VH-VL binders against q9h9l3. Designs and how they scored, part 79

Target 1, 176 residues: q9h9l3
Amino acid sequence: PRKMVAIDCEMVGTGPKGHVSSLARCSIVNYNGDVLYDEYILPPCHIVDYRTRWSGIRKQHMVNATPFKIARGQILKILTGKIVVGHAIHNDFKALQYFHPKSLTRDTSHIPPLNRKADCPENATMSLKHLTKKLLNRDIQVGKSGHSSVEDAQATMELYKLVEVEWEEHLARNPP
Key: E = the ipSAE of ESMFold2; O = the ipSAE of OpenDDE; V2 = 0.75 times the mean of E and O plus 0.25 times the DockQ between their complexes.

## First folded at step 3 (VH-VL)

Design k18 (framework fv_unasnemab; at its last look DockQ between E and O 0.13; V2 from the best seeds 0.00; counts 0 for: pae O 7.2 > 2, grease 19.2 > 18.9, placed apart)
Fold by OpenDDE, second read of step 4:
Structure k18 (fold): chain C 176 residues (1-176), chain A 126 residues (1-126), chain B 107 residues (1-107)
Amino acid sequence: as target 1 above (176 residues)
Amino acid sequence: EVQLVESGGGLVQPGRSLRLSCTASGFTFSDYAMDWVRQAPGKGLEWVAEIRSKAYGGTTYYAESVKGRFTISRDDSKSIVYLQMNSLRTEDTALYYCTREGTYYDILTGYSFDYWGKGTTVTVSS
Amino acid sequence: DIQMTQSPSSVSASVGDRVTITCRASQDIYNYLNWYQQKPGKAPKLLIYAASSLQSGVPSRFSGSGSGTDFTLTISSLQPEDFASYFCQQYDSYPLTFGGGTKVEME
């Protein structure tokens, strides 16, 4: 069986008015929730908005942050050949300027059986926070200190595991 | 030729409402963010509100001084941007300019007000 | 909010003079700064964007410099048509803010 990892990224605002989302932290966990990667990442451009209340990123975190190009290489090395699980993962890939093969991607924000299990509309996009609370009875993203990408990645993996068998069978019958 | 023409200004009492319009021509209106900037008599320029293009979600931004009272909107089919002004105050008295945000795509990317209308005067007085 | 402080508020100069206007931001805004010219009874006109890029059609006697918090608009040789008010404006973050303006008057 192919190895599986979950990824979650935090972004800061760059460019004029902070409208560009740039990678500032990336966390990757394995199937068991063990942290494989967790680094602050320095964007290659001026940070306009740290988005701290959401990202948890502060200026001090950027002092010794890993340059984007280096971090990107490290992350891609981990992801290569694996099934990558994430929530709204297209945002993470966009920030990484990398797109994983669709056949090896699992987006928990677009898994109808998962939504069904959570008594949500199958075609709705539910937040990670909501699904985690509903299905795992766990509170994430609590407080005003911002998100924990490690916590979010772990939650994402746990959610996927709830529907892994069913969803993998579905994908086998319906390859993307 | 890019043109912006404001209208809807006038004299109103405090607490009243007024709706400004800005008709744009000479460019693909739907591709640009539009802003309102005002200038009180004898004073400097004050940014009021911005509305982004639909491609960027049509997101709106407001100065704190007008938040909750003013609403910026746009009709791309008519090339018009609006400013609905409610609960007007005397300090809202100003010449209101409609502006287009020119976007420059390079390493020095910027958002600048590259075209302005002539403005429409709003006077709030009891 | 980012405060933009212009200096001087007014300056008297003669044709041919070198005129320098400064704008200071309350925080680092990189190069996300515009300069505008406004003549009496007219709408503002864009002169400089991205701190140092000359807007198309603007005479080369106008130049902008600076990065971070301190910015300068320079008119190398003042012309009769340059007597006006000038404003800086940051677009680093919301709310967008203008400087207080500088009036260039004839001596």
Scores: ipSAE 0.360, ipTM 0.750, lowest interface PAE 1.2, mean pLDDT 93
Fold by ESMFold2-Fast, scan of step 3:
Structure k18 (fold): chain C 176 residues (1-176), chain A 126 residues (1-126), chain B 107 residues (1-107)
Amino acid sequence: as target 1 above (176 residues)
Amino acid sequence: EVQLVESGGGLVQPGRSLRLSCTASGFTFSDYAMDWVRQAPGKGLEWVAEIRSKAYGGTTYYAESVKGRFTISRDDSKSIVYLQMNSLRTEDTALYYCTREGTYYDILTGYSFDYWGKGTTVTVSS
Amino acid sequence: DIQMTQSPSSVSASVGDRVTITCRASQDIYNYLNWYQQKPGKAPKLLIYAASSLQSGVPSRFSGSGSGTDFTLTISSLQPEDFASYFCQQYDSYPLTFGGGTKVEME
């Protein structure tokens, strides 16, 4: 069977007013939730806003961070040929400047059966925090020190596993 | 021809509310971020608030001195940006300018106040 | 907040003079700086964006330079219509902040 990984990225604000989202951390976990990759990443552009409340990124993390070009190469080696699970994953791929095949992409923010299990409208985009609380009875993204991208990637994989059989069957009948 | 016309200024007592309006014409209003900038009599410029276009989330930003008291909003169907001012203080006395931030597809000018209205005067006294 | 300090606060000059106005940011703002001109009783007008780019319709005697924390606006040969106040403004981060202004007045 095809290998599956889950990804979660943290972004900082670059560009004028910090309005551009640039990759500053990436975590990748395997099917069982074991960490395959977790690095701080140095954007090629001047950081204006660390967005620490959400990203957990501080200036100290940038001192030894892997430059974007190198990190991107490492990350893409892990993702290539695998089923990649994420939440609102288009943001992660945009930050990576990467196009992953839709047939191998699973977005937990856009899986109707998952929303249904959470007692939410099937076509709504629900937050990772909400789905994780409803379906796994676990609180993630707690506190003011920012999110753990490892924790988020692990939660995302566990959420996907709840609908994996049903959703893979759906995708086989209705290719993206 | 780009035009921005402010209205709604006047004399008010401290603690009262006032709503400023800025009517835009001569461009596609919905594509632009809009800002309010004020100038106290004989003083320099102070940025007050910004509202982004809906394409960029319609997000609002405020100077710390007005945060919690002022609300910026927009009506793209009427090409109007508003500034709702609550709990006014004598320090809010100023000429209030409506400004357009440049086009987003030119990101360098998209963060500059390329057009300004003539301003509307707000006096908070007594 | 990023504090923008302009110098001088005022300068007396004659037509034909070279005028330089300096703007200093309290922290690195890269090149995210605008310059505006304001004539008495009028709204400000954009002169320079991104520290050094001349706005369309602005005379070439105006130029901007600098990056990081130190910026300069230069008027190479002052004309009668240039007697005005000049303001720098950073757009690196919120809140947006202006310099205190420099009044260029007739000697």
Scores: ipSAE 0.545, ipTM 0.809, lowest interface PAE 2.1, mean pLDDT 91
Fold by ESMFold2, look of step 5:
Structure k18 (fold): chain C 176 residues (1-176), chain A 126 residues (1-126), chain B 107 residues (1-107)
Amino acid sequence: as target 1 above (176 residues)
Amino acid sequence: EVQLVESGGGLVQPGRSLRLSCTASGFTFSDYAMDWVRQAPGKGLEWVAEIRSKAYGGTTYYAESVKGRFTISRDDSKSIVYLQMNSLRTEDTALYYCTREGTYYDILTGYSFDYWGKGTTVTVSS
Amino acid sequence: DIQMTQSPSSVSASVGDRVTITCRASQDIYNYLNWYQQKPGKAPKLLIYAASSLQSGVPSRFSGSGSGTDFTLTISSLQPEDFASYFCQQYDSYPLTFGGGTKVEME
């Protein structure tokens, strides 16, 4: 069944000195990597730092961006009742002002079998770029033009598929 | 109770180095971002550098006029913030203040310089 | 960099006068603005934060207003201890920048 999606978000700096991370793009893909959602999102607060070098977000993207409250509703409608896969996914949920059930959350930055396949310490927090290069032989996030949340969400889903059977069985025996 | 005491100022020739120190007391130093602000004789205030607490990665920020020449650092075990000043120029001549950023304010006000030292003078000769 | 343009550079006033000091930012900084007072030979002292909020222990004759790019500091009835220099400072973006200062002098 199509009960699993992957999400990735890009954030900009809001608040004093741009230190608050606010959602400015969100991409959601299904199990096959097809894009279900990909929108630029206008934060409810003053943008101080677009963080373009990492986020890929520019002022032009905000001109017709979907207001946060509307985008949040659209995104949560997609996520509700689904297993949601992400990388360091707590940051994405924080930016959405949302808490997904732990039993339905999969975080590729904290899956010991995935680290083992990458010849990394099982409890280390590995970057998406590093895991993707080691396990999928792909280069993502190349250059200084910022990340693609579509590319990152697709990579995250493919990484999870490598350990899906083993990890789902583990979670069934050890409910979070 | 809160005190900031700067030291290490003096007279130096252009191209030389100095290290300023600021000893903090009366608060939990490791929780606070710390800044250096300078004031040339008879002139206004200029922000120089900031170092965030370790909880925020100890990230450092610099004014363009000092970037690459000055380094801010902190030793939380001693409650000291440092400013290493290399390749000094005559325009670096100023009274250098150590400041604490307020962390008790809400997000709309949380970045004010609520405590200042008395400053230490750096004079870079001609 | 955000330039802070402060005016006037000086004002001559008498005890009891209302004094108004303005500060203009080169871009929108919302209300991310502080005001400081500096007496001769002393370090600056925080008066106003978030454009309009009075720091603890600061007399109520001081008030701040404005948002966006245009800000004012007002002293409603000048006292002898208020003869000093006043600086605005934005904390919207790095580098943090100050206005050029306004010296309030006795007439």
Scores: ipSAE 0.132, ipTM 0.683, lowest interface PAE 5.1, mean pLDDT 89
ESMFold2 (binder alone), look of step 5: mean pLDDT 91; pTM 0.935
OpenDDE, look of step 5: ipSAE 0.016; ipTM 0.604

Design k19 (framework fv_unasnemab)
Fold by ESMFold2-Fast, scan of step 3:
Structure k19 (fold): chain C 176 residues (1-176), chain A 126 residues (1-126), chain B 107 residues (1-107)
Amino acid sequence: as target 1 above (176 residues)
Amino acid sequence: EVQLVESGGGLVQPGRSLRLSCTASGFTFSDYAMDWVRQAPGKGLEWVAEIRSKAYGGTTYYAESVKGRFTISRDDSKSIVYLQMNSLRTEDTALYYCTREGTYYDILTGYSFDYWGKGTTVTVSS
Amino acid sequence: DIQMTQSPSSVSASVGDRVTITCRASQDISNYLNWYQQKPGKAPKLLIYAASSLQSGVPSRFSGSGSGTDFTLTISSLQPEDFASYFCQQYDYYPLTFGGGTKVEME
């Protein structure tokens, strides 16, 4: 069985002027796109800006949200020892205050073959929305009600699967 | 040494427009958020607008009293921050200060207005 | 908007006096509060950031305390150069808001 998951997190603004990005939702899907984890997460500091346009998070979602420390423990148990796929995944790991081994990390914003398939410069950082539209002919992050971290995680896994064979072979010959 | 020099103030009639400029020197301008703060004659300080650095998205924020009328912008190549003021009201009469603020991760200054220019006077009167 | 209520509006004091200025936020702002000093005809100068951290170059007679909603600026022994106006300012929420100011005048 494959030990690969995809993750996507939603952030809210905490700290001065709401400029600190704090974890407020996390979705994890398996290789086939089935949801393994999807919880709203309560940051340890007060929320200044819900960033609802992008996060999709509102005050009602925080009422029964899982406290950060508990959610972090649950998430890390799922991620540990697995290949973790994400888009600009360093932001997710930063929000989780977590360091995942580089050898087990796959960032779809930094995979040259994926950009090549999308007719984009190999070393450019392309948005998840752009790559998904270009390569999967699917619109994600539609409207003003915020992003779905489940939708984003599923799209991220599907994008990775397009280059999985060639990229895994590359990594086997060029370990990070 | 950090310097902020405001210009563009003057006497204008209600309903007209005026553009303020602030030329910065002595620091890497593009790394800092910049703000405008005003002070009516004999009154206290009122925050007007903020523009973040490119690293933080270059986003803009406004006081409710100026939303829709004022636009803050920056030209990092010239180290200038601007305040375009449209539909001016007598209540906009004030000394306008340009300020630099630190980032959240700047332990010394934080999100504080650590440097101020001397200000430029805007008088809205008929 | 977060309202910052500053008191007193003015205080008459003599050199050597202890001066206390208070600032109250209409809701919790943690420790995201600055204090500024403004001398007549001059731009404001940062004194204290993050409620209690003294800005470099500011004399140790200035101190800040408080968290949440109630904050205090204290000048332990007033000097001639301290006769000025003082303003608190929160930076937790947009819009950024200032207290109404306190003028410290010579008796």
Scores: ipSAE 0.247, ipTM 0.687, lowest interface PAE 4.6, mean pLDDT 90

Design k2 (framework fv_nivolumab)
Fold by ESMFold2-Fast, scan of step 3:
Structure k2 (fold): chain C 176 residues (1-176), chain A 123 residues (1-123), chain B 107 residues (1-107)
Amino acid sequence: as target 1 above (176 residues)
Amino acid sequence: QVQLVESGGGVVQPGRSLRLDCKASGFTFDDYGMHWVRQAPGKGLEWVAVIWYDGSNEYYADSVKGRFTISRDNSKNTLFLQMNSLRAEDTAVYYCARGTDYKYGSGYAFDIWGQGTLVTVSS
Amino acid sequence: EIVLTQSPATLSLSPGERATLSCRASQSISSYLAWYQQKPGQAPRLLIYDASNLATGIPARFSGSGSGTDFTLTISSLEPEDFAVYYCQQYYNWPPTFGQGTKVEIK
């Protein structure tokens, strides 16, 4: 059995018209929801769009932010060799410029039993907010001043725990 | 059921106007940037316009800028495309599409598409 | 704007064969590339995003690879329902652009 963590990253817009997603915050929690890592991260490129409604990131957070290269090293050290849970986790790994083994990756946006429990089509991609409300009866990402990546990582871990036994058995029989 | 349903297409003469509607259901509409993509008969796909999750920003393809207006009503889960000064070159099936960056509402890959509505501009 | 060139224009194969489709960008787009499948009379369907990530509900026989300017979509063993037109799309630079399409047809 490997250790398990959940991750949620916040990205800001860089590049032309701000459409490139660059890492600007990362939160990692353990199986019980305790915070292992939570830092604001300074992108190497000019920030065009803070995406504050979603990211919760403002100019003030960048003043003391950890430079991308350093933060990436810290984060990868935590993730390496562990089962990593996330929601649409490909976005997080892309922002980290990191490849995590598929066999150790759990994406709560792509787990058919989880959608089934939420009365959603098994093949649909449901938002973290929707699944958390349906299955945990909890509102996350409330308001318009930005999301908490800690709250999102904690919710993601709790969602995975609802299907952990059956999904791990499925993966053991159907290795990715 | 996550779906997008377009309406408003039809045959229209050059220089006239037409409005397309796109009704969303099965997801939190105001969490996503929404797009229009078109396809001329027998041709490939062409991106037309995007509107941010909250309606605060919009962008257009150069070919339609100044003639088309994208808008949304989050209270009704509806996306609109107002097409003015229509030209024969605007003849296409128009698709509404959801951006893939559900977290930020402005992603430019498209995971959910409507069935499309045909707009024919002819004399 | 970034131009995407797909090759071949048409690929004629039989069920059970492997299909390999190419998409080449006029400049580096990192991994900001998606692949779509479109059948006659239907809307496009997302297959792959960020060059290599499989979209929800898409069979494992589909895979994507590449970065920078050269990208490949592979279908390991064609099923009857896979005969369709395939488009690549970049979202690295504004505006987002599509390739001209590759038609995979029955031999």
Scores: ipSAE 0.014, ipTM 0.579, lowest interface PAE 7.2, mean pLDDT 88

Design k20 (framework fv_unasnemab)
Fold by ESMFold2-Fast, scan of step 3:
Structure k20 (fold): chain C 176 residues (1-176), chain A 126 residues (1-126), chain B 107 residues (1-107)
Amino acid sequence: as target 1 above (176 residues)
Amino acid sequence: EVQLVESGGGLVQPGRSLRLSCTASGFTFSDYAMDWVRQAPGKGLEWVAEIRSKAYGGTTYYAESVKGRFTISRDDSKSIVYLQMNSLRTEDTALYYCTREGTYYDYLTGYSFDYWGKGTTVTVSS
Amino acid sequence: DIQMTQSPSSVSASVGDRVTITCRASQDISNYLNWYQQKPGKAPKLLIYAASSLQSGVPSRFSGSGSGTDFTLTISSLQPEDFASYFCQQYDSYPLTFGGGTKVEME
C-alpha cells in the first residue's frame, strides 16, 4: 500500500578538479512511469566539469535551473514516506544530502534476484544499461551526448517490477 | 618521512616502450592520488597523468599529448605507481617526477603536489 | 584546456627586494591554484596552495593572492635561497596545467 517512485539524478563536477559530484538534474517517476518531477538544478558551487558525455548537462541548462536548496525541498517532499527505487541510489541520496530510510529504499544495483535473472553474479554491481538491455531488451544511454534521467528512472522502475513480488517477500522475512 | 623513488628511465628509440616505477614509503600509499609530472631539458613543468585512490574510484586522467599512448596504474600492496609509456616520441624526452597529491586541509584526497621524487630521466632519440 | 600565462619569464633582483610574479588563467579557476619553487637541479617544492594558503615549513615572506583569473606570488624580502624558478599550477579542471615559469635571478 505504500506508494512507490523511482529516481535518477545527474551530477556535474564541482570543487577542485571537478571531483565533487553536485546535483544538476533530478527526475522522479511514479509506478507507471509517469513523470512527477524533472528539473535542472543549479549547484551552489562553480561548475568545473559539466560531464556532458554522461550527464547530458550543458551550460544553457543552468540559465533557468532551480537553485539547489529549492529543488531539494521539492524533491524531498515527493520522496518522504514512499518506497524509493533507484540504481546505485546511494549516489543520488548523497547528491541530495538526504537520508532515506533503508526499509523504504530499493537499489536495483544490489538486488540478487535481478542479477540472477540477467545471468550475472548475484552480488556483482551491474550497470543500469546492462540490466535494461538483458532484461527489458531496451537500449538506454545511447550516444555520447549524455544520459536522460527520465529514461533511466523509467527503466529502473521497470527493472524493479520484474522482481518486486519476490524481493518484497524477501524483505518481509527474518534474515538468517 | 615521506619518500618517493622513481626508476625505469633510460635511452630509448622513437616508437619503443618504457615503464617507469615510483616506490612510495612513509605514508599510507593507498589513501593518496598519485601523479606523474615531466620537465623537458631547460623547460617548464608539464602534468602527465593522475591515478586516484581506489576509495575515489581509481580513475585515471591524462594530458592530451599522452592520451592513448601512456597508461598510469598502481599496486597498493607494493606501494608502487607505474607509468607505461608506449609509442614514444622525441618530444617525450624529459625528467619524469612522481608526485603525491595532498594539501593541509585535504591530504587524503589531494589536489596539490606536496611531495616529489628526484625524478628519472627518459631520453627518446635515434 | 586552461592556459596559464606567467609573467615575467625572468626577473633580476637583489637580496632584500620585494618580488612579485603574476599568473593569469584563460578562464575562471576560483582559487584552485598552487605555487611551486624549483631550485637548479632539484625537484619542485610546494609553496602555496588554494591561491593563498602557505604550506607548512614555508617562510612567511612568501604570500599568494588572487582569485578567478588573476593571481600573484609575492616575496616580501628576497633572501639568497630564494633565487629559483617559480611555477603556478591550476587544479580547477583536467588536464592540470602549469604556468611557463618565472626565473628569479641575482642582479
Scores: ipSAE 0.261, ipTM 0.691, lowest interface PAE 4.3, mean pLDDT 90
Fold by OpenDDE, second read of step 4:
Structure k20 (fold): chain C 176 residues (1-176), chain A 126 residues (1-126), chain B 107 residues (1-107)
Amino acid sequence: as target 1 above (176 residues)
Amino acid sequence: EVQLVESGGGLVQPGRSLRLSCTASGFTFSDYAMDWVRQAPGKGLEWVAEIRSKAYGGTTYYAESVKGRFTISRDDSKSIVYLQMNSLRTEDTALYYCTREGTYYDYLTGYSFDYWGKGTTVTVSS
Amino acid sequence: DIQMTQSPSSVSASVGDRVTITCRASQDISNYLNWYQQKPGKAPKLLIYAASSLQSGVPSRFSGSGSGTDFTLTISSLQPEDFASYFCQQYDSYPLTFGGGTKVEME
């Protein structure tokens, strides 16, 4: 079986009024929740909005941040050939300017059995925070210091593990 | 295929109102900010207004020249963006383009007007 | 408001020529600049975004450079279909503003 990793990224705002989302932190964990990668990343564009309340990113984190081009290379090396698990992972891939093969991607925001397990509508998009609380009885994204991408990646992996067998069987019968 | 089709242009007298429409197709309309850009005869391009997606609050922005007179709005269920133009002036005479703000995710991230309609002509004359 | 000043207003050139158009911003706009091409009777077409990124489908003879306040659009070897007007546009802050345009004409 292929190795599995979970990814979570934090983005800051660039462009007009900080509308453009640029990668500022990336965390990757393995199947056991061990951290494989966790770096602050320096966007190539001027940061207009750090989005600290959500991202947890502050100006000081950018002082020794890894340049985007270098970070992207490091991250892609980790992801290549693996099953990548994430929540609303399309945002992470966009920020990375990289799109993982669909057949090797698992998005916990679009897994009907997971929503069903959480007593949510199967076709609804539920937040990672809500699913984590409901299914793992764990609080994430607590406080005003912003999100922890490591914590979020770990939670995402744990959520997927709850439905892994069922979902992998489903995908085998219904490949994307 | 992305398509933007403007309509509603015409000849009006100063002080009158006109409503432009832009029908979008070929993409998830609700995910994109939409803008109006106008071009007076023989002149350059002038940004008029922007409306962001609902996900970003649906916030609107206007050029100073049209603030208080023009209103941009959208109907995501119909994939239409509107420009309500009130208290029209002769200087509002122009070809009005509907544009999509495309989000580009590469090394140099940015927003751009990646698709344009053919435009609809507004003529304000006494 | 951020003023975008394009130069020249017009330029006469021949097929095969190198053409350079400049856009200057009244303040630092980082790389938040787009370039558009407009042919007579047609809507503008995006050429370059983020100052130097080539839009998909645009020939490689087009290139953009610059950051901060000074930007350049270059056509390395002018082709017959390149005779048109060109506009820069900043998206650093509102209101969004365009340059005055540059008309590339046949010599």
Scores: ipSAE 0.015, ipTM 0.589, lowest interface PAE 8.3, mean pLDDT 90

Design k21 (framework fv_unasnemab)
Fold by ESMFold2-Fast, scan of step 3:
Structure k21 (fold): chain C 176 residues (1-176), chain A 126 residues (1-126), chain B 107 residues (1-107)
Amino acid sequence: as target 1 above (176 residues)
Amino acid sequence: EVQLVESGGGLVQPGRSLRLSCTASGFTFSDYAMDWVRQAPGKGLEWVAEIRSKAYGGTTYYAESVKGRFTISRDDSKSIVYLQMNSLRTEDTALYYCTREGDYYDIWTGYSFDYWGKGTTVTVSS
Amino acid sequence: DIQMTQSPSSVSASVGDRVTITCRASQDISNYLNWYQQKPGKAPKLLIYAASSLQSGVPSRFSGSGSGTDFTLTISSLQPEDFASYFCQQYDSYPLTFGGGTKVEME
């Protein structure tokens, strides 16, 4: 079995009228939920909208933030060759400007057995918060101060572990 | 050729309402964000409101001075953008221009007012 | 709100002169800045977008420069048709805001 990690990224608004989503924090945890990476990341363009309610990012976090190019290199070294778990993970990969092989990608927003365990329609896209509450009896993304990408990555890994055996067997028989 | 034609201006008393219309032609109206920009007599330009295309959510944005009083809307079937102005004040007196934001798919020009109408005059006075 | 301060408010110039107009943003707006020309009794016309890009059909004597907070519009050799008002406008964040304008008048 390949090594497995979970990732969650936070984005801020850059570009005209804050319409571009740029990476501003990335958290990566291992199979057991231990933090492998957690850094605030300075976008190459100035930040127009911190989106603080969702991202949890404030101007103070940018003071010692790692520049995007450097952070991207560090993150890709961790992800390359591993099974990467995320929730709506295509958004994270887009923010990283990175292509990860589909055969090594696990998206907890698109795993039918996981929805089935939560008593949700198999082909629906459920939020991380909803799945975590239903299946792990844990509240995440609480309050209006923004999300914790560490908490989200940890919850995502735990969610995947609930269906890991079943889903890996399915993927072996039905390669993407 | 791109054309924007404003109408609906006039003389109104404070506290009353007025609706401006802007009829567009010569381009695929539904693909573009539309804005209203005003200019008080002898003064500079002031942005009033924006409505995005339906593909980008049809979201509306307003200058602080008009929030809660003005509503921007659009009718893509008729190629018209509207500005509903309620609770008018004397300081709303201005020439009101309808403008198109450039094609959002052209990231260089997509946020610039590349075409303007000739404007319609609104005078708020007793 | 991002305040756009434009200077000078007016400038007297002769045909053939180099005219420079400045625009200062109260905070970093990257290069999200447009310049417009307005002739008396007419609607504004887009001259420059993204701080330095010349709109198609606009004469090459017009140029823009700057990024962040300080921007400049330059007319390298003023022509009779250039006597007009000029406005900068930021599109970094809502609300969109314009500079106060610069009137270029015949000396």
Scores: ipSAE 0.112, ipTM 0.636, lowest interface PAE 4.9, mean pLDDT 90

